# Designs tried in a protein design chat: VHH binders against Chemotaxis protein methyltransferase (cheR). Part 7

Target 1, 268 residues: Chemotaxis protein methyltransferase (cheR), of Halobacterium salinarum (b0r4j5)
Amino acid sequence: MTDFQTLLEFIETETGFATSYYDESYLDRRVSARMRRRGVEEYAGYLTLLEEDDDDERAELLDTLSVNVTEFFRDEKVWTALRDVLLELADTVRSIDIWSAACADGREPYSLAMLALDAGLDPRNVSILATDIDEDALARARAGRYESTRTADISDQLGFLDNPQEYVDREGDRAFVVNDRVKDLVTFERHDLITGDPKSGFDLVACRNVCIYIDKQYKLPILDTVSKSLREGGHLVLGQTETLPGEVKERFEAEDPRIRIYSRVADT

## First folded at step 24 (VHH)

Design af3 (from ad1 with N31H)
Fold by OpenDDE, fold request of step 25:
Structure af3 (fold): chain B 268 residues (1-268), chain A 121 residues (1-121)
Amino acid sequence: as target 1 above (268 residues)
Amino acid sequence: QVQLVESGGGLVQPGGSLRLSCAASGFTFSHYQMNWVRQPPGKGLEWVSAISYDSSDTVYADSVEGRFTIIRDNDKKMVYLQMTSLKTEDTAVYYCAIYDSSGYTDYFDHEGQGTQVTVSS
């Protein structure tokens, strides 16, 4: 057993965090990030710290491990604004075409679908394409089954909706399955935002928390792809902490810069 | 290899100002969005501000909007956070941060040791 595995075993045993449920690489990145904050370089040293700690560091570690990039209705104010965007689109286009880029385990595209349905839109006039480069993620997304954990409450994530039971079915106390009413709006496809061909004609592209943590050399191709995939007047939605570099700013006009929604402008 | 070193923290009274600095090394600084994050006592890590790699765009958490200013110097590989009108709730350890990923959506963060900011009367 490696020092890291020993550490994970300790974490699971002492905190109840189900380390075995997560990818080891993910855990390593998150744990290592916390270790850096504490000025600890070795797993064994961190284990010692956790063993001797008065539960403060254990609590901090759990908080660190609980950070998720993908959630249902992440950033409620954004989704409130998106409701208005969808309603406006419904008045201006015959069919709404949405692209959820880098959809991971599918919670974002399903959130979009739920939002559309909750807003009273005709499901026949809404189409959501969800893409990711990771086939495993897409498999999870297609399944549409999610489980609450000690640090991630799916019910809370769905709290944005007044009647989440219209869109998800419960399986026991912890499991949630997106129903077919929602799934029928979403099509999943593997796509590489960096090297793949751009799409076209989308009314809305959600590219949230995709470019925030990547090198410029990859960020620009991604933004080029999404910008080309939007129709003129289409909407781009970024993550709340994401910036838009100068190279692509001329292609967009801020609709609401506080919530990172932009309109695609005509090329000059 | 990535190294971030924060400085500039201290004790200030409410309404006061501080300027935090972060020295970066071990990566192509000018290619990455830089962030400030903070951890208040007894709370989890929260994002504060971000600046694009070319300084053309900045974004702030609602709690600090209008009070904090993020700037960077790519030649010096520095990022700064000018804090004004400080409040007691701004008390936290502040970190300069970048994040990395395996794929598009699997992120992890790189942070330094942080610098303590204490706002108290």
Scores: ipSAE 0.730, ipTM 0.864, lowest interface PAE 0.6, mean pLDDT 89
Fold by ESMFold2, last read:
Structure af3 (fold): chain B 268 residues (1-268), chain A 121 residues (1-121)
Amino acid sequence: as target 1 above (268 residues)
Amino acid sequence: QVQLVESGGGLVQPGGSLRLSCAASGFTFSHYQMNWVRQPPGKGLEWVSAISYDSSDTVYADSVEGRFTIIRDNDKKMVYLQMTSLKTEDTAVYYCAIYDSSGYTDYFDHEGQGTQVTVSS
């Protein structure tokens, strides 16, 4: 094992960030950026720094590795289409079960919850399971507290909704807290898309921005898990730049391939 | 390390065609989705197109749908972008990439110098 591979194993063990799912060059660029900032030239020295850390450098590294820029209602055209999907489901099923797979800090599942409420769905009939492998991200997601930064304006992200104040409360000058009526729709659990137990019976699964740079040996199991979690006629939404390869693609028909929304067809 | 080498850019008139090439090395090419991204003058990076590792699925940005075609050859470790009906708005440096879509503006994971496409009368 190289010093770099030893470092990656430490990171995965201590933070829950699944370094084994990612290309090493992808990870190395981000790790090296932190090493340069700390003035450390060797992976072994950086590992020592992380082992001694009082969470400051571990948190900075995790932020750097988690370079999914999460936002509420990311890619607004998708959310316009998802409103129609939710309305269709409300007409066709009694209870809507939704899975936000790889939910990060929770903005996607909360966007789904807000969308369902805003579309007029009965909250007693909507259940959202939100999962991620990163327990620290899940803790932030459960808190549902987000602060605007110079590069990320939470108020702007919520602008997809006409009346976002119905779903979030302000805390101080720059913080937004998702209120209880929204939180009550969402359950957060740790789940590994590759090794975790199978799920089933969902009407909608969002699995966005997970598989873009992952080796196919992990991408196929993830997509297999996601596809099998949907009932026949259930809906899959992928990230705007994600592809749906071969064998998995045949399980779906495109509702709107330009928005990456698909319907699960019967197994053939 | 990952190495991506873009070529095939040039000056073309509106309505013209070009084919961009990207030679890949330093990773197991046939295991990864490949992308084209571009940087217009004075602007940030924009995602253009993606192709699955087995070529079975392709996706395109709205601005290029119907005009551009992404193609890959896993035996030669090449990805191509066939561009037709070019517009002045397509003027940019084009890169091939392996990346997370959330990082295509800030954390874009490519090593190439890109290839310039200029669409002008």
Scores: ipSAE 0.519, ipTM 0.808, lowest interface PAE 2.0, mean pLDDT 84
Fold by ESMFold2, fold request of step 25:
Structure af3 (fold): chain B 268 residues (1-268), chain A 121 residues (1-121)
Amino acid sequence: as target 1 above (268 residues)
Amino acid sequence: QVQLVESGGGLVQPGGSLRLSCAASGFTFSHYQMNWVRQPPGKGLEWVSAISYDSSDTVYADSVEGRFTIIRDNDKKMVYLQMTSLKTEDTAVYYCAIYDSSGYTDYFDHEGQGTQVTVSS
């Protein structure tokens, strides 16, 4: 067992980040970047740093390893288009089931909930399932409390909405708390896109964090699972830089490929 | 250990063309989406283009769509960026990349030294 593998085992055990699901070269580049930032040249030395209960470095490493939607309404063009998708669904189905796959600390599913409410949808007819493997991120997501930092201005992120105060309460100058009318639309669940139970029947799936599963032996099964979770005519939204491999791409018709929104077509 | 080596940059006039190359090693190249990213003078890193592992899907930033073409050759473990109708704002160091180290899906860290493209009179 190499020093690097020992380090990865520690990370998985202590943070819950499933390092075993990722390409080791991918992980090594991110771990090595943190090591350089901390002035540590050996994996054993970095492990010692992490073992000393340096909560700041463990959190920084987890953030570097995780693919999060850490912004509300990230990429406003996508959210403008998603508003139209939600309005179309409201006219087409009586109950809108949405899945935010790999939801991180919850900003994406809450953005979906706020968008639905802002578009005037009946909250009794909208249900959002939000899943991730990182239980600490899910705990933060359930709390729905976010603080602005030097790199993350929560007020600016909420600027997509005309009246964000209808959905988010201020707590002091920098803290923002998603209110209960928004939280009521979202259910958080731990789910592994590779090993978890299959899901089905969704009208919209947001899967904007798949780039962290970069080896096709993992990425293709994940995309297969996501594609099968949609009903015929359901909508898939991907990250702006994400590609669809040919086998999965043929299951979809592009609504707007520049925004990465697709419609599930009938199986043949 | 992943290695990405960029080449093919140079000085070109506006409206000109260049073809960038990226030689990949240290990983199973045919398993990974490949990306081009760039760093313009005085700006941060920005994503340019991506190609799926089987070449069946390509995607481009708005600023380069219709002018740039990403191509890969899995047998040679190469990624290319064919650039045409070059503009002054395309001046940047160009990198090929596999993934985003910041945890954001729309951003990538580069692996190699990059190749300089300068579009000037």
Scores: ipSAE 0.491, ipTM 0.799, lowest interface PAE 2.0, mean pLDDT 83
Fold by ESMFold2, fold request of step 25:
Structure af3 (fold): chain B 268 residues (1-268), chain A 121 residues (1-121)
Amino acid sequence: as target 1 above (268 residues)
Amino acid sequence: QVQLVESGGGLVQPGGSLRLSCAASGFTFSHYQMNWVRQPPGKGLEWVSAISYDSSDTVYADSVEGRFTIIRDNDKKMVYLQMTSLKTEDTAVYYCAIYDSSGYTDYFDHEGQGTQVTVSS
């Protein structure tokens, strides 16, 4: 095994962070950031530092590794605003079609489904399409089973809802399984935002924390695709740190500059 | 090879102003959203602000909104952070960053040494 693979195995066995769930490129960037902070240039040296840890470096590494992983109801102020959007749509359209674009392991589309049910919407009138290019992530999303870890407490993430037990079942001490009532609203499909077939007719599209990874030459086609997938007056929600460049921004009106929710305006 | 070089830090009194600069090279600068992140003493990285590749959209963390302004110049391949009404809580090493486009990661990519801002009376 390489020095890096040895380091990853140590991290998983000693901390419980499931390094095997992540792309090695992702992990290497996060590990390298900590190595730079500690002035260590080699993986073997960093492993030695972790082995002799005074609890500070292992904890700092875990914080770095766990930052920006997916969560249920990520950024709760957005979800408070999304509840209002869903209620408005229920008064305005007969059927609410939602697209969770780049849904990862499914927490976002399930949060949307739970929110719709919790807001009292008729489940027969809500349909959520959830797409991603990662088939392994989609398999986990379809299973809808999530485990709390030392750094990620599923029950805390679900704390946005008053009665999360209506939507998830506990399986043992740490596992939570999204129930069929929630799963029935969500359809999972493999879809490449760049090369896949166009989509249309959605009332709400979530495209969160994906466009921040991408060169303009791919970001613009993705944003063009998601903007055209919305009906006039439909809503787009982006991640907190994402920007909406001017070539696409003119198609939208922001409801609040600090909330990444936009309304599709009429074509001009 | 991506290179990001931060500068403009220093010691400033509370209420003061400071302007940070980031010189970028080794990539097509005008194609990427740019960010400022910071690391306060004894804490992890904290996102501060972002600007779209065409400057048409800017976003800020709540802790700096109304006090900091992010600016970019695509011709000079520069990003700036104009800071005003500085507080002791703004003390940190500041980095400019781009995002990793290799997948579903959300890691901020920075390679510079950063620039130290110290706000102290």
Scores: ipSAE 0.502, ipTM 0.801, lowest interface PAE 1.8, mean pLDDT 83

